# Designs tried in a protein design chat: VHH binders against q84jc2. Part 163

Target 1, 232 residues: q84jc2
Amino acid sequence: MSKMRNLVEEKFLEFYESWVIQLELYLHQLLIAHNNNTMSETELRHLISKLTTHHKAYYTAKWAAIREDVLAFFGSVWLNPLENACSWLTGWKPSMVFRMVDRLRKSRVVLVEAQVKKLEELRVKTKFDEQKIEREMERYQVAMADRKMVELARLGCHVGGESVMVVEAAVRGLSMGLEKMVKAADCVRLKTLKGILDILTPPQCVEFLAAAATFQVQLRRWGNRRHYVTHS
Short names: E, the ipSAE of ESMFold2; O, the ipSAE of OpenDDE; V2, 0.75 times the mean of E and O plus 0.25 times the DockQ between their complexes.

## First folded at step 9 (VHH)

Design pb18 (framework vhh_8fcz_2)
Fold by ESMFold2-Fast, scan of step 9:
Order: C-alpha cells, then sequence, then structure tokens
Structure pb18 (fold): chain B 232 residues (1-232), chain A 125 residues (1-125)
C-alpha cells in the first residue's frame, strides 16, 4: 500500500526534524563544555553519553523504518538535495570522519603518539570494511542486469496472477538486499564513531563531537539556502 | 532454558587450524548479535570477533584479522569461529556470547558476561 509507504516517510520526517533540533541543543552544550575548563571528567563523560544515546536513537528509528521501506532512504524527503548528494549508502561515509579528526588535530586537538597510532589502525580497518561494502554494492548493481532479472522484468509486462507474484517476490528480494547493505554501512559508521570516542580523552571527544555536529547542522543550512562551493 | 554450548577446542600446533562451534537454545537466535571472546591464561576476557543478526557485518580484533572467520547459521542456531594460522598467543578458553541489542553491542564492546563453560584452545609445539 502507497499509504503505508507515505506514513513511514511522514513518521521519519517528523522524527528527524525533532532529532536535528535536539542535536543543535546538544551542540550548544558541547560548545559551553569546550569553553569551560571547570567541568570534571565525570561531567564530560555524561555529556558524551548523551550524544552517543542521541545517535543510537537515530539508528534505532532508522533500522525500524528501513525494515518497512528501505527505498525511502535513497533520496530521502527529510533531507535537502545537498545532504542527499553527500550521502554514501544513506548516511555519512565512515572514512570521512578521520579527515575531520586530522583537521582538528592540526588546529587545537593535541594527540599523543599512542592515540595517533590507534587512530591510524582504526582508519585502515574502517577503509577495508568500507571497500567490502562497496564491492557488495557493485555486485548488486551488476546483478540487476543479469539474465534472470531481465527475464523477470519481461514477465512484469504481462497481466497474470502467477507472473505478478513472481515479480513481487523478486522486488522484495531486491529490497532485502538493500536493507542488508544499509545495515552493514551503519554498523561500520557506529564502530568507527565508537572507536574514535574510545581513543580520545573526554575533552577531545567533546571537541570532536562539536565539530561533527557543527558540520552536520551547517551542511543542512547550506543546502536549505543552496550554498555550495563553485570552482572558479 | 537459555543455553550457549561451546565446542571444538583442543591441542594444535602453531600454523594449524581449528573450528569452534557454539550451539544456542532457549531464545530467538536470529534476533541476537553473536560474538566470540577469549580468556588467555592469567589474563582477562578479550573480544575476538562479532557478527550481526543477518550476517551483513562481521568484525575482528586486530590480532586475529585475516586468520579467523566468524559465520552464523540461523536455521541451525549455530555460530562458528574458523581459526587458521594459529599462534601460541591464541591459547585461551574461548566463549560464545550474545546481545539482544545490536546497537548496544556495537557501541559497548567492553565487559562481557559468559554463560557457558567455554572450550579450551591450546597452541603449542
Amino acid sequence: as target 1 above (232 residues)
Amino acid sequence: QVQLVESGGGLVQPGGSLRLSCAASGFTFSNYYMYWVRQPPGKGLEWVSGINSDSSYTTYADSVEGRFTIIRDNDKKMVYLQMTSLKTEDTAVYYCARSPDELQALFEEGYFDVEGQGTQVTVSS
């Protein structure tokens, strides 16, 4: 039913809008914590935990939604065109966060040698997981053009209960394949985020999360106003 | 009623291979994140490998990456750890563990509660 698909999109749009508003409130708290050196390690860890819980809430809602309609996440109505253009398998590209960590390190985050080594090991692992998913996506796209799929598409041009059922089963199989790839990509995102937070100290975690939230909020604002970089 | 039964351990020479098995019962296996942890002699529990409910994502500790493979069979309610190129450092009691919350398992890989007796793997010449 098209109404069920619209309802999933409407519910996730409502969820996402409130989730972004709460992210902006947490960003405000992160910026206050970053500028206030009187906060204890326990207080900083509590704030980091609030953001970790917030991101977990996003993936809880996302995985429930993709179970119903994974295609809603390929060209999402709750994202502007710039946000959609920057997406890799329905979200941020995992290896991108290491560029952000490197940028912060050069500006004001001071990392000890042991942290640098662990971040490099995590980067290599993340890249391998990312490439594995990209190979799965390549195989999926190639399989769309195989002889069996072409024959099923031909059957879809005919009226008949049996041929309609076979085509519907094939479409469900395609959606399940996409759902598995999106979940795999989200798992890499979550493990990458967790790994970075485990390597960084609480003050460094606050600075990293503030930078990440700032970028996410700013990308949304740029896209809503159609701002982007133009080559001269 | 809930049971995780590990098997397949033994004595093996360096460079050898073993396949560990974990038989699950008493819960909806296909809804759970599954992982292997090990306890080397005189050390604490350390995470080895994990696999999500639909097998779309697997993860490994750096020390075993490229040598171990985690596999699950939801129909048989089994999780396996295929170990190759075994090293003396792999000597440990191996335990199978579960988590009902895949998100929590991915975020909180810290301390694990083992339910079974484990299976002993000894790698020596």
Scores: ipSAE 0.493, ipTM 0.762, lowest interface PAE 1.8, mean pLDDT 84

Design pb19 (framework vhh_8fcz_2)
Fold by ESMFold2-Fast, scan of step 9:
Structure pb19 (fold): chain B 232 residues (1-232), chain A 125 residues (1-125)
Amino acid sequence: as target 1 above (232 residues)
Amino acid sequence: QVQLVESGGGLVQPGGSLRLSCAASGFTFSNYYMFWVRQPPGKGLEWVSGINSDSSYTTYADSVEGRFTIIRDNDKKMVYLQMTSLKTEDTAVYYCARSPDELQALFEEGYFDVEGQGTQVTVSS
């Protein structure tokens, strides 16, 4: 439905713009907390909880939207071309966050060997989950192409009203399969994020979340600029 | 030269109200996020409230949410903190702060210029 598709895109664009602005404001709080060595563990955990809740709110809104129109998330109108170019199955690639973890090696609060071991175990598990999803997506794409080719052949044989019904059925089938794959990818994202936060201390969590939010907001700003380079 | 000048502090009774002001000069005010931070006696610096460059979003520390309101006037180069229902725990020196729009610079170089005297708020009977 064209009306439902346009409404989903319009509503999620409005949601996403607000969500990113709030992320930027939380980023400023994280950066202040990171440079303020007097903040209590309770205060740090509360700030970390706000960020975690903010990310969960994104996935709650996303999953509601993909139920209505998953195709809106493949080339999203609320993302600039650079953000879209960097997307893996409608979002960030889960293993990418371990690049942010590498920044903690240069931080004031260094990782202990037990944390390094747990992070490496999580990294391996995350890569395995990514590869499993990529394999399932490849299988889906092959099955989708086979189904679509069969339906296209049928459309050539049955010109008229039946062609409309066959196209609608094919599109619905493709959309349902994509929704399941996107949700699987999002589950790996949430599992990876929670895993990292469970391993890190509160000051390290603040630094990690600040690095991740900085990257996300900066990528959006770079893509919204006339040029894709930033001068220091 | 960059200057942030805080004013409006004083002695108030619990439940009272007070408005803090921050006058900015020496930079393009409308390109910066503005924050209020405070330092209670014997404690470290803590964040209180923030407002983005166009006033479309504000944030508050949980301890002040619903009681404090941050406002900015880009034409006057001012940021304000309207404080209501003041508690003894709000006693602190309040500082005005700025952060750059370039978040990479914010992450690498620092977030606010709080070098100054601030404005003292004392909530006591």
Scores: ipSAE 0.006, ipTM 0.201, lowest interface PAE 13.5, mean pLDDT 79

Design pb2 (framework vhh_8fcz_2; at its last fold request DockQ between E and O 0.89; V2 from the best seeds 0.74)
Fold by ESMFold2, look of step 10:
Structure pb2 (fold): chain B 232 residues (1-232), chain A 125 residues (1-125)
Amino acid sequence: as target 1 above (232 residues)
Amino acid sequence: QVQLVESGGGLVQPGGSLRLSCAASGFTFSNYYMNWVRQPPGKGLEWVSGITSDSSYTTYADSVEGRFTIIRDNDKKMVYLQMTSLKTEDTAVYYCARSPDELQALFEEGYFDVEGQGTQVTVSS
């Protein structure tokens, strides 16, 4: 199969492969901590810190890469088709993590009333931020459908210097707009993660992080399996 | 020489408005997450608001959300705090502060390496 990769895609594919391997190693530590009730609060906080640092490292690399080529993150070569199909603006929809919290509440994890209230407030804030981003995406899509923008893009390959300047400015504006939306979505993801970890106790944080990492690893494994096409 | 200079503070009645300004110099302003923090009389520093280097995301302390707006202008190297519906508990010295790592700033409120000298905001009848 023929695959075209630019330098940004090649670098990030290499980074992502090693990042996922390290996530799997941290998952093993989380599962041990989840099943072991003798770990101290200090040990749990240290493990939680490793996970948050690992997630920050992902976004550090991603934000450097999107400054060079944000479009690489739409239909990413380092993700399988199932992972890409689950994307909302280059990643998991921020509010989706509350499904994980809800599962924990139905199992071993008992939350006090104060935690439940704070989680409800955070869920509302996260959804509000998502809706703001979705409205900005809608405005951006409308601007892209504008007849003048379409006409300029179509004419740009056949016209001289002044028309080239207008087309180049429009393309640059498009890329900058997408970069801001991706970064905004990532910020909501990070603030939501931080908010959940601040509300939960250290043992609850370990259970949450283990569940989240398990799901991410399973999604990658399921998506890497291909189904045969059957013929009638 | 890195410098942050706040202005726009003053005496305001409850329910009033103020706009704080912060002029930045001596560093590449557009690379940095910027914050407002405040110190109420006789109390420690309290984080108020933050904004990413490109204005893609803003955050606020619960106590000011809906009343305060953080804005930046990278061309002018300015950050602003638009304050409305002011309360007596908003009385404080307000500082503009730079965070050296944007992602860490999202995780740790009040994570900064440089701050200005502050501007006094007093909300009283």
Scores: ipSAE 0.604, ipTM 0.841, lowest interface PAE 1.5, mean pLDDT 83
Fold by ESMFold2-Fast, scan of step 9:
Structure pb2 (fold): chain B 232 residues (1-232), chain A 125 residues (1-125)
Amino acid sequence: as target 1 above (232 residues)
Amino acid sequence: QVQLVESGGGLVQPGGSLRLSCAASGFTFSNYYMNWVRQPPGKGLEWVSGITSDSSYTTYADSVEGRFTIIRDNDKKMVYLQMTSLKTEDTAVYYCARSPDELQALFEEGYFDVEGQGTQVTVSS
């Protein structure tokens, strides 16, 4: 139902706004930790754990929401147009984070050879998983043009109880397919994030997470600034 | 009661294939991330493979990647492990295992609250 879709969007909008505010607070803590070489390994691991928990909270809320209305995540109302334009299957493109890892090569403490090798192996696996999902998306788009879907879309313009029920069944089928693809993409995101954090030392993890959070926060600010300038 | 029952183990020659099955009962199978783990003779538990509740994503230990395939059938409440190109080092008791939280399972190997009874796989001669 349209009314139920609006409720899902409103609930997730409230959640996301609070989530981003907390991300900005964690970013501040990450930047302080990155510039402070007196923090213990235990303190750094605690901060990394807070960020990991924060990202897990996002996916917990997202997976609950997509089960109710996955379409809310395609052109999300809680994201500005720039954020939406930069999305790959409702979120960040997993291979993109390796560009943030490249920043670590310019840090005071350079990645050791063993880490570089493991990161390259992870990068290759991440790209392979992305390509698998992109092939599934292609198959999904082809299925959208399938004769049955075209017929059901045509039927949706017809008034009557039978037409409504047939269209509802088709929409449910489409939503289930999208749910699986979005969840697959999120699994690649989570595995990529976990893999990077497992390879990096705690100080490098803090630097990486700070770079990732900075990009996310800055992208939101850039998109919001354009909107304000355009509509001022 | 929550139960996982494995079957399909046996003696197989190196380079051979074997399919393991796991029958789940006593819980809503379609809500859980499922795993295959193994215990080689005289060693600890080794995580082998995992699959999301909806089959949207599968993952494998480096030692089995490209050789093993994990599959699930939610209607039948079954998890399968299709093993190919078997090696002597694949000899182990194989267990089916349920993860209590799907999202956490993606972050922590060996995060499970229920294990089956096990099925013996021996790769020799």
Scores: ipSAE 0.744, ipTM 0.893, lowest interface PAE 1.1, mean pLDDT 87
Fold by OpenDDE, fold request of step 11:
Structure pb2 (fold): chain B 232 residues (1-232), chain A 125 residues (1-125)
Amino acid sequence: as target 1 above (232 residues)
Amino acid sequence: QVQLVESGGGLVQPGGSLRLSCAASGFTFSNYYMNWVRQPPGKGLEWVSGITSDSSYTTYADSVEGRFTIIRDNDKKMVYLQMTSLKTEDTAVYYCARSPDELQALFEEGYFDVEGQGTQVTVSS
């Protein structure tokens, strides 16, 4: 089942492969910082900034790509099936990161009451935003099955001139909606990430980012191993 | 030639409502992340709300969350701030401000420049 990749898919695949390699390098630095506890607060903040900049670079590339072809991200040929299965609107589900924060709380990391409260508030807000986006996403999905499209489906798969125009219009409409929803989801991701980083201390941020990056990298490795896929 | 003109400010009692407007010109409005910011008396600039170029996402300061709503009209090159349940601490000069980069604006609440004259909002009994 080989699919022909379009130019957007090919370009983003190349970008993502390079981006993941760089992420692994940063992960290594995060782990060193976490294990040595010798870095100054300034050094830790600098490392955190490097990671956040790296993530911003990803979304810069992504948003440029989705403007060209948002549907490419619903196939996501640069991801393995396991990664895709764990994806929510073309990326990580924002509320999932709170599981990682919870793990920190149960580990050697001590969160003060004020931090716990703020994290809970952020979690509630994040979930609310997720649900809002999901409802809007459903609206666009349902809209794809409009009167004309349903009629075409009933008549069969004959794609004549008028039929082609109807389908293309429907796809364009959906694509516009999807682009908006994907961008919205990414905004929630970014705001959630920023929110967590603002609540945590620099050492806690490093631990959190290390955990998140580890999970991302391992998920990719597990998926590749399971499906016998090799990536450069 | 960039112009941001705020309007709609005034005197209102606590619990009241007010709608601010900002008319933009001199730049490609639909490409910019837009913000509302305010400067309370004797204080520095405070970020209030932001909206993405395509209205895909809105965000608010904790102090105004649930009370204020930001909306934009790219065809009219307008951004609005609907304020409800106003409090005395909402008293400030309100400015509309653009951000040149949406991603940066999402990570940095202060990523804006004030270019307009602002509109005065006074909440008092």
Scores: ipSAE 0.826, ipTM 0.918, lowest interface PAE 0.5, mean pLDDT 92
ESMFold2 (binder alone), look of step 10: mean pLDDT 82; pTM 0.842
OpenDDE, look of step 10: ipSAE 0.771; ipTM 0.900
ESMFold2, fold request of step 11: ipSAE 0.411, 0.463, 0.561; ipTM 0.711, 0.783, 0.828
ESMFold2 (binder alone), fold request of step 11: mean pLDDT 82, 83, 86; pTM 0.851, 0.855, 0.880
OpenDDE, fold request of step 11: ipSAE 0.822, 0.813; ipTM 0.915, 0.915

Design pb20 (framework vhh_8fcz_2)
Fold by ESMFold2-Fast, scan of step 9:
Structure pb20 (fold): chain B 232 residues (1-232), chain A 125 residues (1-125)
Amino acid sequence: as target 1 above (232 residues)
Amino acid sequence: QVQLVESGGGLVQPGGSLRLSCAASGFTFSDYYMNWVRQPPGKGLEWVSGINSDSSYTTYADSVEGRFTIIRDNDKKMVYLQMTSLKTEDTAVYYCARSPDELQALFEEGYFDVEGQGTQVTVSS
């Protein structure tokens, strides 16, 4: 499992680095579009589609990787410590994107009351879905401390033979449970992103996507800068 | 080859309940995101509910949230729609539908490559 985990980590690290470089290129295009009111609705929709496709590529790669080794996503080697500290179930916390949406209320592209109402309804639903997953994660963590898991951990101290096989089977079961939770969390992320994009106009979508990408890129830069100046 | 067969429709009074069933055949059912969609009289297709391959995520149209429950049984290759507190607005032909890609299903309501023949649900005024 350790050998396969290393391969999954190396492959996803390579994927993620190239994915972030492409995200920065798309961010430049989003900022140009946002600052330049000459773009047509068709051009804006095309740019939004590129960002949506880019995010789908991330989840396609992620779901393939978690099928092989979900544990690689808990404390990911391709993320710096700040990015990992801000992660909720292996990714961004869905309700966090509403902070990006709040920025639109002060933008040149004003939200109408109907949009504000729909965004609030989506925020409430997103929070409800998050709480449901958090309760499942809590149950999972409590189950890890039950008598059967403690006994399996004890057996794992006796390396070799039958005890190794029993421990490996238990770890596989735990990994399958985590995979389901991560997929549930990613489904909430994707539905939240899609919901926001459906409520917003194309110029507002560009502004929202630019804000989200800016936050992701800056968080990575802040964490990487802190890593270089901190000698611990 | 690939087939979805719905059943369980009928005539019910407002406030009543129905359970719709969808039997899948001809494909690896456990790999696919499954949906219920409906067509009310004189309207187009309206997405109702979805469930991912492992049942870890379910989603519903605002009009049915809290009243309908989507369930799947991968061993039996079945999708169910448990409908409660039925309203006259729920009158429609209900179709079971398969999404060709689980991830894409989350981005596009109405992203289906296979639909069944439908089952009629009529809620009396």
Scores: ipSAE 0.590, ipTM 0.819, lowest interface PAE 1.5, mean pLDDT 86

Design pb21 (framework vhh_8fcz_2)
Fold by ESMFold2-Fast, scan of step 9:
Structure pb21 (fold): chain B 232 residues (1-232), chain A 125 residues (1-125)
Amino acid sequence: as target 1 above (232 residues)
Amino acid sequence: QVQLVESGGGLVQPGGSLRLSCAASGFTFSEYYMNWVRQPPGKGLEWVSGINSDSSYTTYADSVEGRFTIIRDNDKKMVYLQMTSLKTEDTAVYYCARSPDELQALFEEGYFDVEGQGTQVTVSS
């Protein structure tokens, strides 16, 4: 196994570990802000901006990495098995964040009717966009089992220059299809996040972002604890 | 150097259709998020539609959702806006606009730095 084979995985692992450490620091700031009712709207907006910039940095690095090796993001080495089990097309499932938003309805920071209506409209649109991507994924999986792919797999068993080239071209085509689907899913994630933040007030944004970051950090800790106990 | 040229506007009756075109030059078109933006008479700029670099994601203003379709052809360096079921409220000068950062375009509707000369769309009986 060559070092070059895992280059994208090694680079993104280093990036992701640093990115998570910074997320934990921002979570600490969000929790302080949530408990401090004296922070100005300008201060809260600045903190929210730091979180959105941090998420932007993640997708900037991810899109650069998937251009080189999209398959590194399926069963990622920088994620523990629990984090991988909870992934939908290499990341969080967009509609799941509305479960976190539902907690705001029962919190001290109560949503007004206009916000509830806009959040429901966003939820419907997000689910529609998810279903479009899921249909594309189903078409992709069916295409993998079609007669042409079966024929290419059979030809690959007969080692020869021409057969090898045809199989390599098919594998590259499959990777490009996955890259397009991952980018579509990431666009839905980013638009869903932005939509929620645009609808919520700054204190509600802080509470939402704190809830989301808390869940992400705790899921990682729960998975790491189980891995440690199970594997030594 | 960077140039966007809009065309295809004209006079149509309510319920009619038009296809707008935007020809891009002077930059690596296939790497940029592209937008359609309009300015109705006596009003400010209104963002209409956006499409990411590989066409895997499109988005629309609520006022045009279901009636307009944004399409891009990276080989021809073109972006199009297919307009159907046109309303008098769609009367405006339509501009093609490039977003300087594709990922930022997803966080900010109407985040764009380059606009062409525009093409006039008039919807009247």
Scores: ipSAE 0.583, ipTM 0.812, lowest interface PAE 1.6, mean pLDDT 86

Design pb22 (framework vhh_8fcz_2)
Fold by ESMFold2-Fast, scan of step 9:
Structure pb22 (fold): chain B 232 residues (1-232), chain A 125 residues (1-125)
Amino acid sequence: as target 1 above (232 residues)
Amino acid sequence: QVQLVESGGGLVQPGGSLRLSCAASGFTFSYYYMNWVRQPPGKGLEWVSGINSDSSYTTYADSVEGRFTIIRDNDKKMVYLQMTSLKTEDTAVYYCARSPDELQALFEEGYFDVEGQGTQVTVSS
């Protein structure tokens, strides 16, 4: 409902602003770690764990919010227009992270052949899961359109409380389908992230996480700057 | 009492098929990520497949991808493993396992708080 949607938007906006601030603090730590060759493997793994826990916290909050109002995540008020334009099913497109890994290779990151092979296998699997979700979305959109047309025809014959119940049932059905699809996409994101971290060494993980966080932070800053310039 | 009970194991020839079942009781089944894991003779536990709470995401070990299918029925509180093109290397005791946290299950294979008693699958000529 609109009241529940407004509350979900307000609560997640507060959460997201705090989450981004902490992400910037972790990015600073990642950049320091990358420039410090005296950090032990244990210290690097601890830092990687902090970032992994931070991302898990995001999905924990997101899935709780989606259960209440998944539509809040389509055209999110806590994201600027550029961030929203770059979203794929309410978040980053999983296959995009492999371009970040490729950029690390261009930055003279030495990957052994076994890692290159495992990353390619993960890329293929990620692309397959991504395409499966896109086909599911197409099927859900078709089913939703057919159901909505039938319900609109029936609504034309009803007034008062009965018509309100039909509309509410339709909205619940649409929301449940989208919730399932968004959760599927998030599962692919999390499995892709974990897969990359499992393949890379701790120093390479730090470099990858720093690159990913830098991109996320810069995209937000650029979009916020552009938004205010065009608004004025 | 939280309980998982497996069934459906048996002797099958290479290339054959088996369907394993797991009946859950004592908890809200529809909230949990469910797994199949196996233990071959003389080896450690090997994670086989997982399915999230609403069946929107399934995942498989490379060794079984394309041959096994994990399915769940929340109304019946059941999880199934449909096995096809069975190989001698698939011989193992198969366990149904519950992950205590759905999100963590995506990051940690073998993250279980409840396991069943197991069902024996033997693939031989």
Scores: ipSAE 0.659, ipTM 0.855, lowest interface PAE 1.3, mean pLDDT 86

Design pb23 (framework vhh_8fcz_2)
Fold by ESMFold2-Fast, scan of step 9:
Structure pb23 (fold): chain B 232 residues (1-232), chain A 125 residues (1-125)
Amino acid sequence: as target 1 above (232 residues)
Amino acid sequence: QVQLVESGGGLVQPGGSLRLSCAASGFTFSWYYMNWVRQPPGKGLEWVSGINSDSSYTTYADSVEGRFTIIRDNDKKMVYLQMTSLKTEDTAVYYCARSPDELQALFEEGYFDVEGQGTQVTVSS
């Protein structure tokens, strides 16, 4: 018997499928802009703005959903197993995008020295913020094994309103801690993305966003194909 | 109805410390991204620091990073700016400002809706 999805999972799955379809449409526009080099700076800025708005829509929906059920984002039903395996605190690892930025160094649109220095500064800050969050997560995981939590788990083995309420309060506290960590990770993601886009020229932004969207779309397609093969 | 009241400014020597306070009222404080912004004499507004709704993320202008700490207390509806190692360049009127949308605040450095009356910080030799 398969477990049923809750309302938060159903609603976000519907949102995410639509969001990915639109991302693929934007990816086609980014690839055309990158390959043809015929768009004006104003047209490129407009396209970049569409992608920024699209990512903002994702985090708007995500933060509403994690307020209701943050655990839905750990092992998400709207992601295939490969996408889930590649997740760091419910999303992409912020420092990973600098590997995509490194691809720009091999592009025909060359980064100037001032941009390289700002990107290195941003990389260092991003890694520092990641490590801070990882220390918070480590403390959280250690706290799960504390004597108090073990005692609460034992109490949960007994029936009755009092023990049920105490266990529910503890679980709520754990979920609130996870929500705070997920929001911290998402803030680092958004600030890293914004920082890169602020440093890059519009043509470089298009190339970067195309690389990022290509990776996301291909990872999903490859994972969906493998998942189907292993289950069929 | 929406009010932000800053306090804690004063005259301080270089290398000194001050703690600024901002008391918020008239809105659901715990839902909003909050900022500290300053205006040096004869210059425009300069963003200093920001803190998200649950204190899980803080950010600082390069000029103050490592020296200033932004803190919020949602129960008291307060935002604080702990200032250390103050420099003469930190002389300004400091304002507390609310961002209308938390996510937009992460994409737009100057995205704030309400400014208070301000509190004067003067750092002199």
Scores: ipSAE 0.594, ipTM 0.823, lowest interface PAE 1.7, mean pLDDT 86

Design pb24 (framework vhh_8fcz_2)
Fold by ESMFold2-Fast, scan of step 9:
Structure pb24 (fold): chain B 232 residues (1-232), chain A 125 residues (1-125)
Amino acid sequence: as target 1 above (232 residues)
Amino acid sequence: QVQLVESGGGLVQPGGSLRLSCAASGFTFSSYYMNWVRQPPGKGLEWVSGINSDSSYTTYADSVEGRFTIIRDNDKKMVYLQMTSLKTEDTAVYYCARSPDELQALFEEGYFDVEGQGTQVTVSS
């Protein structure tokens, strides 16, 4: 029997499928804008704003969902196995977007020295924030092996109202810890995205967003095309 | 009535420490991104620090990074700014400020809908 999805998973799966369809439509608009030199700065800023709003809509929905069930985002049912394998704390690793920025240097987009310096400063700050979160992940994992957790696991083997209450309180504590960790990671993601967009010109922003969206869409496509072979 | 009340300002010598407090009332404090901003004499407003609703993320202006720490206590409806290694250029009126949307706060520095009355910090011998 297939694992039954909970209500949070079903609702977010429906949201995410629609969100990805709209991302593909925005990607098409970004590619047209990138190849067309007739768009005004105002029109480019409007398109960049649409993408920014679209990403904010994702995090609004995500934070509402993790408040109900943060574990739904670890091994998400709306992501294929390849997408899940590439996730860092339920999403893209913030410092990895600088690889996409590095690719812009090889394109027709020219970054001036001042932008290169600001991007390097942002990269260092982003990596520092990532390391802080990774230390919290390590503490969380070590705490799972703590004497208190071992005793709680033993208590959970006994049927009774007293043990049920203690186990429920501990599980709530663990979920709250994960929720805070995921929100911290998402804040780093959003601040990194904002920082890059603030440093880049509107045409450079369009090219960067197009590269990021292209990679996200292609990763999903590659994972979905994978032939899933089950042993008979 | 939505209100923010700052306190803890004063005169300190360079290298000294000071803790500012901000008491919030009239809204669900635990749902909002909170900020500290300052106005040095004869200059415009400068954003100093921010903290999200659950304290999982804090951010600082480059000029104060490593010297200042923002803390919040949702039960007491308080936000604090712990200042260390104070410099003469830290002299300013310090304001507590609320951001109307937590996600938008990450994209818009200076996106505030409520500010307090301020507390004066003077760093001088």
Scores: ipSAE 0.667, ipTM 0.864, lowest interface PAE 1.4, mean pLDDT 86

